# VH-VL binders against Exosome complex component CSL4 homolog (exos-1), part 7

Target 1, 208 residues: Exosome complex component CSL4 homolog (exos-1), of Caenorhabditis elegans (q9xxd2)
Amino acid sequence: MLAETLVAPGDKVLDAIGEYRMGKGLYEANRRIFASVAGFVNVYGFRDKSDNLVQVIEVRRSEDQLDNELLPFHGAIVTAKVMAVGLRFAKCDIISIGDKVYKKRFSALLPKKKLRPLEPELSEPFKNFVRPNDYILAKVCEDAEIKDKFVLSIAEDELGVVLCRGRFGEPMQKVDWNTVVSTRTGKTEPRKMAKVPQKCTLPTQSVA

## First folded at step 1 (VH-VL)

Design p3 (framework fv_patecibart)
Fold by ESMFold2-Fast, scan of step 1:
Structure p3 (fold): chain C 208 residues (1-208), chain A 123 residues (1-123), chain B 107 residues (1-107)
Amino acid sequence: as target 1 above (208 residues)
Amino acid sequence: QVTLKESGPTLVKPTQTLTLTCTFSGFSLSTSGMGVAWIRQPPGKALEWLAHIDWDDDKRYYPALKNRLTITKDTSKNQVVLTMTNMDPVDTATYYCARIPYDYESGYYFDYWGQGTLVTVSS
Amino acid sequence: EIVLTQSPDFQSVTPKEKVTITCRASQSIGSSIHWYQQKPDQYPKLLIKYASQSFSGVPSRFSGSGSGTDFTLTINSLEAEDAATYYCHQSSSLPYTFGQGTKVEIK
């Protein structure tokens, strides 16, 4: 596989783009794909609107982390940490895509309207869905009102909280789609839980 | 006690840039969920929301005025600044800043308001 | 954008009478409606949030009701100090919008 191969500007990465979508750090000449920067070949995938897996190929620089990193993209399923909950949205940091952990955390917003696919308007408080320090599995989506941040949704049935802790730092266990129970106190708390246990990538230090 | 106060020029010439500062006390924009909005009211007319900024530097603008508006905050000084370019006589209004409280329940409402500052745009 | 239409535009009311002000949204906004009172030459003050929740310190004669597209602010027994312009405000979607206002005078 081409992933993680060290390249220099002008090195040929692919004979043709083929099944890949061309990302950054690459250029095309005579149907051949070349590196435009020095770095490592990186491949990531996302599901499009038709639920088809799309793979993107790019060259990522270690020394140019802000400009040439693997970025969250529309339709991607990511793991994010809830940092704070607000009036109409929660602030989150995107941690990883699948098993690939970002060096940098990317700011994202989780709007209240994207907690559940519903009419009439959702009147339940955020704390019934997610709380600060929860880890969530979420889909990156578009929002016409948000320009400078990624937007997340947990509205789909499979998405939601994958890990949360109680007030003593104890693990919480899923009871059903909207309930967790403290492993220490036996008390329940509301959460929108991911329907099926999802594989997610946690920060490097997340040991009980 | 929550207080907000607007400051800036009271007279602006057409085509100039308006800069208004909201100075507040009794709360902090370091508190998650808190925000500050700018709302204006032309003489004898209804209230118009212009922009807001939240604790985490999330900025929202009235779409029709987006290209003219910039909102920033200085959390350490308890200040929010609104800049509006290319002022026109139709922008004559009383400009208010108001608090968006920390609330898990719903969207944005404005619980405490500044006294307002009348900005007249004329030559 | 969501348009809020208030009715009536103006109302002259005898003290102690009941006042009702209606706010109609151009599309459903759930309960994301808030009401403000503005007296002449003063800043607006929050009265009711989320259609029916009274803000702290607001007299009990003020109440709100409604959901979806039709909302009402009621003053059960008008006092002289209630002479003001009342505005509804929706926070369901950006841009946030206000109604045109209803002016209530004593007479």
Scores: ipSAE 0.000, ipTM 0.443, lowest interface PAE 16.2, mean pLDDT 79

Design p4 (framework fv_patecibart)
Fold by ESMFold2-Fast, scan of step 1:
Structure p4 (fold): chain C 208 residues (1-208), chain A 123 residues (1-123), chain B 107 residues (1-107)
Amino acid sequence: as target 1 above (208 residues)
Amino acid sequence: QVTLKESGPTLVKPTQTLTLTCTFSGFSLSTSGVGVAWIRQPPGKALEWLAHIYWDDDKRYYPALKNRLTITKDTSKNQVVLTMTNMDPVDTATYYCAHTYSDYGDLYYFDYWGQGTLVTVSS
Amino acid sequence: EIVLTQSPDFQSVTPKEKVTITCRASQSIGSSIHWYQQKPDQYPKLLIKYASQSISGVPSRFSGSGSGTDFTLTINSLEAEDAATYYCHQSYSLPLTFGQGTKVEIK
């Protein structure tokens, strides 16, 4: 199940939650995540009270959508779908900002130079980072060469791919920050996966 | 409103350099996302992309021909020039220039084409 | 480089019949396929962009579909003016490549 996919109660969204925080409209059963309400799947990020980026997956009803006249803004964390990959840019559609989903998709570009920090010439192909139909968490930024389009970056460690599919349409599971594995074939593929910093918290006591 | 037209020699001898000029109107190569490509078609064969140049002076060439091709632009004259060195009879083709545009910057299709100019390479 | 293989190479079709032309990519290219029509001694004209998006001024009988490696151009009801060679083109990766072409003739 991917972001913006319409779901009904009981539909399977993911085989496992991974590093996502489970939001509204979902429930867990037998280590699988299901929709508890009718709506569409949304993935977003927000800063918590300690300024840590938290990645959330949830099901939203249409009444939770933003007016399509609201624009993404510089510095915002958005969820976007990768539509096509070129040489210098990937074309993306912005689908949500924070915990709100847009009714209209906004075109954006993801420059190859904004896939990793401070890399003057990235020789690796886009497919090692993102591929068409991937859903990504990205930061809206500015680029001197691009004036009339939104520009995205996934260069920060906490940004990157949040949901993707394999060759047979199966969900992929995160193995590490640069690797996913097919839930059907067990084969791995490269991706720059979104991740969150480890929380500094007191250890919970365990019987184990 | 958008027009492109190729000009240059129609006959070239083997080992000579071909220079073709694309003159266009209805758009500017200073506009973000806009580019001009050169594409050729040997008689009775498929289309072959050769090179393109974008608004930001980014230049890309077909790898097997890279050492023979040079593409330049003169934005003030609305012209793009392609040069190809060491011409061979297998380079006989109709050469087209085309407007390339995408809302995505460098993801491109060819929406307006010149009429084409047939270049014959023979001694 | 990405190789695009079209089928059939040639098709002779009666007027008002449905024509289907396929284009197969040697690797997955998302939806980065575009279709062109070329009549004898004329320049190519864009028919469909990004696999399925229509072009202003192109008759509605032309449509495109597909994703990944398999793409289709459909002419729902062939008209005499549609006699031409059709080419697919990928913009996913350099070098940009075209299919070998499919020639469509009227019976």
Scores: ipSAE 0.012, ipTM 0.497, lowest interface PAE 8.8, mean pLDDT 81

Design p5 (framework fv_patecibart)
Fold by ESMFold2-Fast, scan of step 1:
Structure p5 (fold): chain C 208 residues (1-208), chain A 123 residues (1-123), chain B 107 residues (1-107)
Amino acid sequence: as target 1 above (208 residues)
Amino acid sequence: QVTLKESGPTLVKPTQTLTLTCTFSGFSLSTSGVGVAWIRQPPGKALEWLAHIYWDDDKRYYPALKNRLTITKDTSKNQVVLTMTNMDPVDTATYYCAHRGGYSYDWEAFDIWGQGTLVTVSS
Amino acid sequence: EIVLTQSPDFQSVTPKEKVTITCRASQSIGSYIHWYQQKPDQYPKLLIKYASQSFSGVPSRFSGSGSGTDFTLTINSLEAEDAATYYCHQYSDLPWTFGQGTKVEIK
C-alpha cells in the first residue's frame, strides 16, 4: 500500500517491516504489517538522539491532518510524492513533515543535481532513482521556499524512496540501497532507497 | 502574463561575436524549476535548440555549438544573455528566447516564446 | 542525439477534413514530447504537452496521442486558421531536438 491509500483494520500495508519503525495504527502478524485502524498510510522521518534518520510508517485518520500551520523549512525532513520526472528535475508534492500530515500539499522540485552528491553519477536516468508515484523522504534545501514551491534533496544516504508500487499496483520490497523487488512477480527495479542504519546488537553474555 | 522579448544586432559580419538579450516579465528566474532557452530557425528550416539556463544557474548547450555558445542570467534584471562567437552566414536565423517550466506546476515545455529577432550574417 | 522524423512533410487538406501528423523517435522517449504550431512569419506556439495534454486555450479539435517511439497529432476538423507548420519536440534526453516539421495547407 502507498501513502494516501485508504485502509481499514486488517488490511495489509507491507509484506515485511524491513528497515521501518512501526508507528501508530499498525500491527505485525506472520512478519507482515497490517492496519489496526481506518485511515491512510503515511511515512515520515525524524532524527534520533544520535542524529540517525529513523523512518516511521503509520496509519493516520484524515481528521488528524495538519492545517498548514507549520510550513516546510530549510533542513526539514519531509515525505513527498513524486508526481512526474523530467530531464533535470522531478515534480513532487510534499505530504508531511515529521509525524504531521498536511491538509494542503505543497509543490516541490527535486533537481537531478540533488539525487547524488557526485555530478558524474547524474548521467544515470531519473528512473534509476525515483519514478512517478514513489514516496520519498527528502530534505528541504536552503533558500528553497519560492512562491508555492520548495526544493528537495535526496542526496544523503538516509534519504530516498520509502514506498513504491510495481506495475500491478503491488507493494515493492527493498532489497538494498539501489534495488526493489516486486512482491508479486519477483522482478527487480532500480530505485535510490532511503537507508536506515542497522539496529545496535547488544553483546550476548556467555553462560558457563 | 508572461512575456519575453529578444534584443540585439540584426546584422553581424562573419567572424564577429553575436550577443542577444532576452528581457522577460511575469516570472522570476529564481523560481524553482524555471528556465529560459534560446532556439533558432534558419529561413525556411526547422527549429534548433541552442542553449538553456535554469533557475539554479545550470547551463546546457547543443553539443556541436558548445565551444561557441555562452548563456548567462541576471535574475535581478529579468534578463538572459546568449553570446555566440565566430558567426558564419549559415548562422543566419531568427533567434527566439522561450520560457520553460514553473508557471502552473506544468514543466519542461517551451510554453511561452518571444517574438524572435532575425539576425543576418553577411559581409 | 534523438532524431524525430515527422510524416508527412506536407499535406494539402480540404476544410473540415481530419488531419493526422506522425512523429517517430529514433529511441524510446516515454511521453516526453510536445507539439508546436507555427504560422508563417510568426513564433511557435505550444499546442500539446506531454504527448496528450492540451495547452490552455487550444481548441478541442487538436489532440495528441502515443508513447515510446510513435506519436500522433490529430486535428479532427481542419479550420482555415490551422494552416501552419507543426513540429514535434522531445525533452527526454539532451540535446533537445525538434522534428523537421509538417506543413499543412488549406486546399
Scores: ipSAE 0.006, ipTM 0.500, lowest interface PAE 9.3, mean pLDDT 81

Design p6 (framework fv_patecibart)
Fold by ESMFold2-Fast, scan of step 1:
Structure p6 (fold): chain C 208 residues (1-208), chain A 126 residues (1-126), chain B 107 residues (1-107)
Amino acid sequence: as target 1 above (208 residues)
Amino acid sequence: QVTLKESGPTLVKPTQTLTLTCTFSGFSLSTSGVGVAWIRQPPGKALEWLAHIYWDDDKRYYPALKNRLTITKDTSKNQVVLTMTNMDPVDTATYYCAHSPLEYYGSGDYYPFDYWGQGTLVTVSS
Amino acid sequence: EIVLTQSPDFQSVTPKEKVTITCRASQDIGSSIHWYQQKPDQYPKLLIKYASQSFSGVPSRFSGSGSGTDFTLTINSLEAEDAATYYCHQSYSLPYTFGQGTKVEIK
């Protein structure tokens, strides 16, 4: 919801910035994060000067959305929404590539074997990693067994869930690499959370 | 119990548009992972997949027929509709709809066709 | 598109005999092969999914094997009710395709 939610100036986006860098169109007041412009909430990842993946949350104006001009490509870091979980795959919609949000969604598969590195048979259920309506940072990859669809991986340590909601629609906060906590109930749930590098060379002002 | 039933005209003239309706029970297209496919079989010939539709309105078509095919759903009525334009005598076949949910092993986004309608024979002639 | 070639096209078999039907794919499809039984004037029924997994209620005399490009459906001891045309189907890549069918008959 948060990653593609339409907001107006003054709308609350997050209760705390947490692990994210603040991008454009946001401001902080009384320890909460608000939209400073009208637009859509976007989360994207970029590699910093040391090749560490950094997560940014921002509000993009509608004029900044891509008209499907740049297709997802192998090796690209994309933001995707988990639509449904199957037995061997989750079905996802690709929402953005880097800092550019698509107007149309691209269908993709997230294989169970690409939830963690090199596990021959993953016995843990999908719900311990991702759930329907979660937003993820993922890498577009090749898979010899899948030919006619985009394939995503969150196996790298820095990839995974960036935004998710609890049962009442409340934002969830990252506790550690595999745990989120409800901002409303204080109850924890498992997720494979995307990492923010500990050594970050944040700009003095908001990330562009 | 999963049941599907095809309905529509049994005789179509060349150049006309065919519209077939699949009415089903025992599942809902509002359920995540559910899908319905259309398959046809010309008399004495092999089976041919035509189209798929999923709960999220994602649609897939046989590439050679894509410009002639449209698949839609009405979740509230438990119906899936296939339209095929510019019918030709070679399109004479028994048309089936089938249940095809999203349960798979690395090779597509559907389970095999586990439950089928009885089929409806469509003859294309003048 | 992926072409599926079945062998044989036709087989007339004595009751209790073993029947073997082969399906060859034009490229590697992993285990994404499924087998259907179609009796005269009836709709197809799923027998085996993902090369080797029996569908619910299917008699144990039916089994599937293979991976990659070569797949086999076996009926260990043919019964009279098994007279039908058998089709393989791949779900690996669009467009999804079927074999030409193998007709199994009892005299």
Scores: ipSAE 0.000, ipTM 0.455, lowest interface PAE 15.4, mean pLDDT 81

Design p7 (framework fv_patecibart)
Fold by ESMFold2-Fast, scan of step 1:
Structure p7 (fold): chain C 208 residues (1-208), chain A 123 residues (1-123), chain B 107 residues (1-107)
Amino acid sequence: as target 1 above (208 residues)
Amino acid sequence: QVTLKESGPTLVKPTQTLTLTCTFSGFSLSTSGVGVAWIRQPPGKALEWLAHIYWDDDKRYYPALKNRLTITKDTSKNQVVLTMTNMDPVDTATYYCAHRRYSSGWYGEFDYWGQGTLVTVSS
Amino acid sequence: EIVLTQSPDFQSVTPKEKVTITCRASQSIGSSIHWYQQKPDQYPKLLIKYASQSFSGVPSRFSGSGSGTDFTLTINSLEAEDAATYYCHQSSSLPYTFGQGTKVEIK
């Protein structure tokens, strides 16, 4: 009962977890793995920081699977749009993973503590890092305080803003790792800028 | 206890835009796992799901009507708004808003419903 | 889209008798079926969720069963207050769909 097998809560998925790491939508009883939600069984993999292949088995909500073949997963580099900025986190929509653009946007949170490496509370305001309508490169991660949502981080040097606009809708040009300049007014604004990935597809270039 | 109530115009002319507001109490759309849906029922016909919005502003629309529908929320006012453009007599129906929450970590049922508001589309 | 077909469309039943309503899905939906009761000029009320789980406050005479494509709602001993139209609903995939309804009248 693997990969795209429709299951209901209480259905047995595996007789033993084996080499898989147990993901969402599953529970263990008597060393057997059961579905805790209705959906499809999915298996995905990623390389951890030590280059070890980690395979995760999960049950995905069936409605989410029908519109997309690859959900955002922990450790993945995604392109997201900043929708709104709060005090502790910014709300984002995940738009693409690598060179593949999603038809459905996935909601995600970008916590303030994941804007810089090893800084759990920043005195600097969000606007010095990201602003609403910015497009960012981010890594999908976990946060013990946030459940049932994708969590993003831009703390690594290669992550951050890849496209942003000024107050008149004009494109902004990168000056350095934390500065952009308006192509219309010549005025600078702070942003945490990503190093340009040679292999990343930017949403505005795909749409234009 | 959870309560929802629909409000908006009861009469709409063909080609006009319909705006309906769902005002609720007993829950917050800031709570993880909570959502609100709009469902309609033409007189004497079956229920039809139209749109859904979640606590995190994730939005879902009935595909055939997606270009006509917009759903938004105001979490601080406990309101969800549905807008439907280019109304036609076949859109005459009772419109309901309904609460949804996680059951075993996922969405499923519509557990509490508003009283419904009849919208008639006629010249 | 997933089509839900209910049977029968209409049923007239004597009080205290058992009522059975069936819902068939055009493809497998696991247990992602939910049942609602709608009385004339009223809003729908949830009775059973995920095929067999009773919603809070619902009388014990209501029960659900089934999985995959075939689902059943049972009213073990019909009361006068149970005269209503009953709808099944699937939450397995978008768009969410409802059955055409089964009208239950009391003799």
Scores: ipSAE 0.000, ipTM 0.420, lowest interface PAE 19.1, mean pLDDT 79

Design p8 (framework fv_patecibart)
Fold by ESMFold2-Fast, scan of step 1:
Structure p8 (fold): chain C 208 residues (1-208), chain A 125 residues (1-125), chain B 107 residues (1-107)
Amino acid sequence: as target 1 above (208 residues)
Amino acid sequence: QVTLKESGPTLVKPTQTLTLTCTFSGFSLSTYGVGVAWIRQPPGKALEWLAHIYWNDDKRYYPALKNRLTITKDTSKNQVVLTMTNMDPVDTATYYCAHLTYYYDTSGPDAFDIWGQGTLVTVSS
Amino acid sequence: EIVLTQSPDFQSVTPKEKVTITCRASQSIGSYIHWYQQKPDQYPKLLIKYASQSFSGVPSRFSGSGSGTDFTLTINSLEAEDAATYYCHQSYSLPLTFGQGTKVEIK
């Protein structure tokens, strides 16, 4: 289940918690994660007491959405959806900031030069990092050439793809920092996956 | 010619705040692509990057020290200031500022091409 | 963070001989390696950027090579003025990191 996927109590959200921490509106049964409330699935970044960026998965109700009081600001970690990819940038919509989901989506650009940490090579295509409909954890930043839109970066290790779907709409499972596998076909695809800190490893669970 | 010079106290007591100023010439922080970094070196040890700031006020900090570090610039005075709180004897080091260029195609720093002479800061009671 | 490991830690070399210093990264970093020279009680000076590009004014006896995880700085004919500690530095990923240094002295 991806963000903006409506769920009802009892619906399965994940086959295993994996690297996520459980947020609100979820419960565990038989090692699987289910919705305890009606709403939509959301993933956000949360900095723990040791300043490790951890990924939190939750079910959010409409009443809990943030109006326009807190706009995205430079340095903030946000959840965004990749809408389209071009040659030099991807177009994204900012969905949430921390545990607060916006009622209005904010347009943002993810430049190709901010996909990797400080890399001058243009050797890899966008599709090896992010693809349309992927959900990403990203940092709001500034860029000298982009003044009319929010600019995002996923260059830091803890940033990148947090949720994505395969060709048939199936959930993809993280294999490592640059690889996901289809839960339906078993085939792998490249992505730049957001890294979970080693010191804050989530409990792993067996998946059928 | 590009030159940078560090200034500030040479002796700091434990728990105090260190403030260092980098004064430079031969470039302006209003110029596209220009930045200044702070790097330190404890006696007999390796170099350690602390922070940098670019012409557009974009700032980066070493993650483990970020709650102690603040970097600011005054473009009109050709100065970059680093502030480090809660100093400890292990922070004794020579502190350098250095010129760097924003790499346009990658949105990141180039190598540290021109360095200041460094200023030794000793932390002791 | 990316760890850079240099070898050797120390080398004593006769003048005019070839010196080779290696820098190994804990993960692939493309060509995002830079080399500095630091003489005793002096500030570091940039020698080579992006693995193999010589900085302005650097003598031609200094050269760099490598990609991915293994990088080399070569001094093809050591001069007395080359006695120094040499550091590698990666700009591939934040935080920016340096190697532990290689000290080169004249026999």
Scores: ipSAE 0.000, ipTM 0.414, lowest interface PAE 22.1, mean pLDDT 82

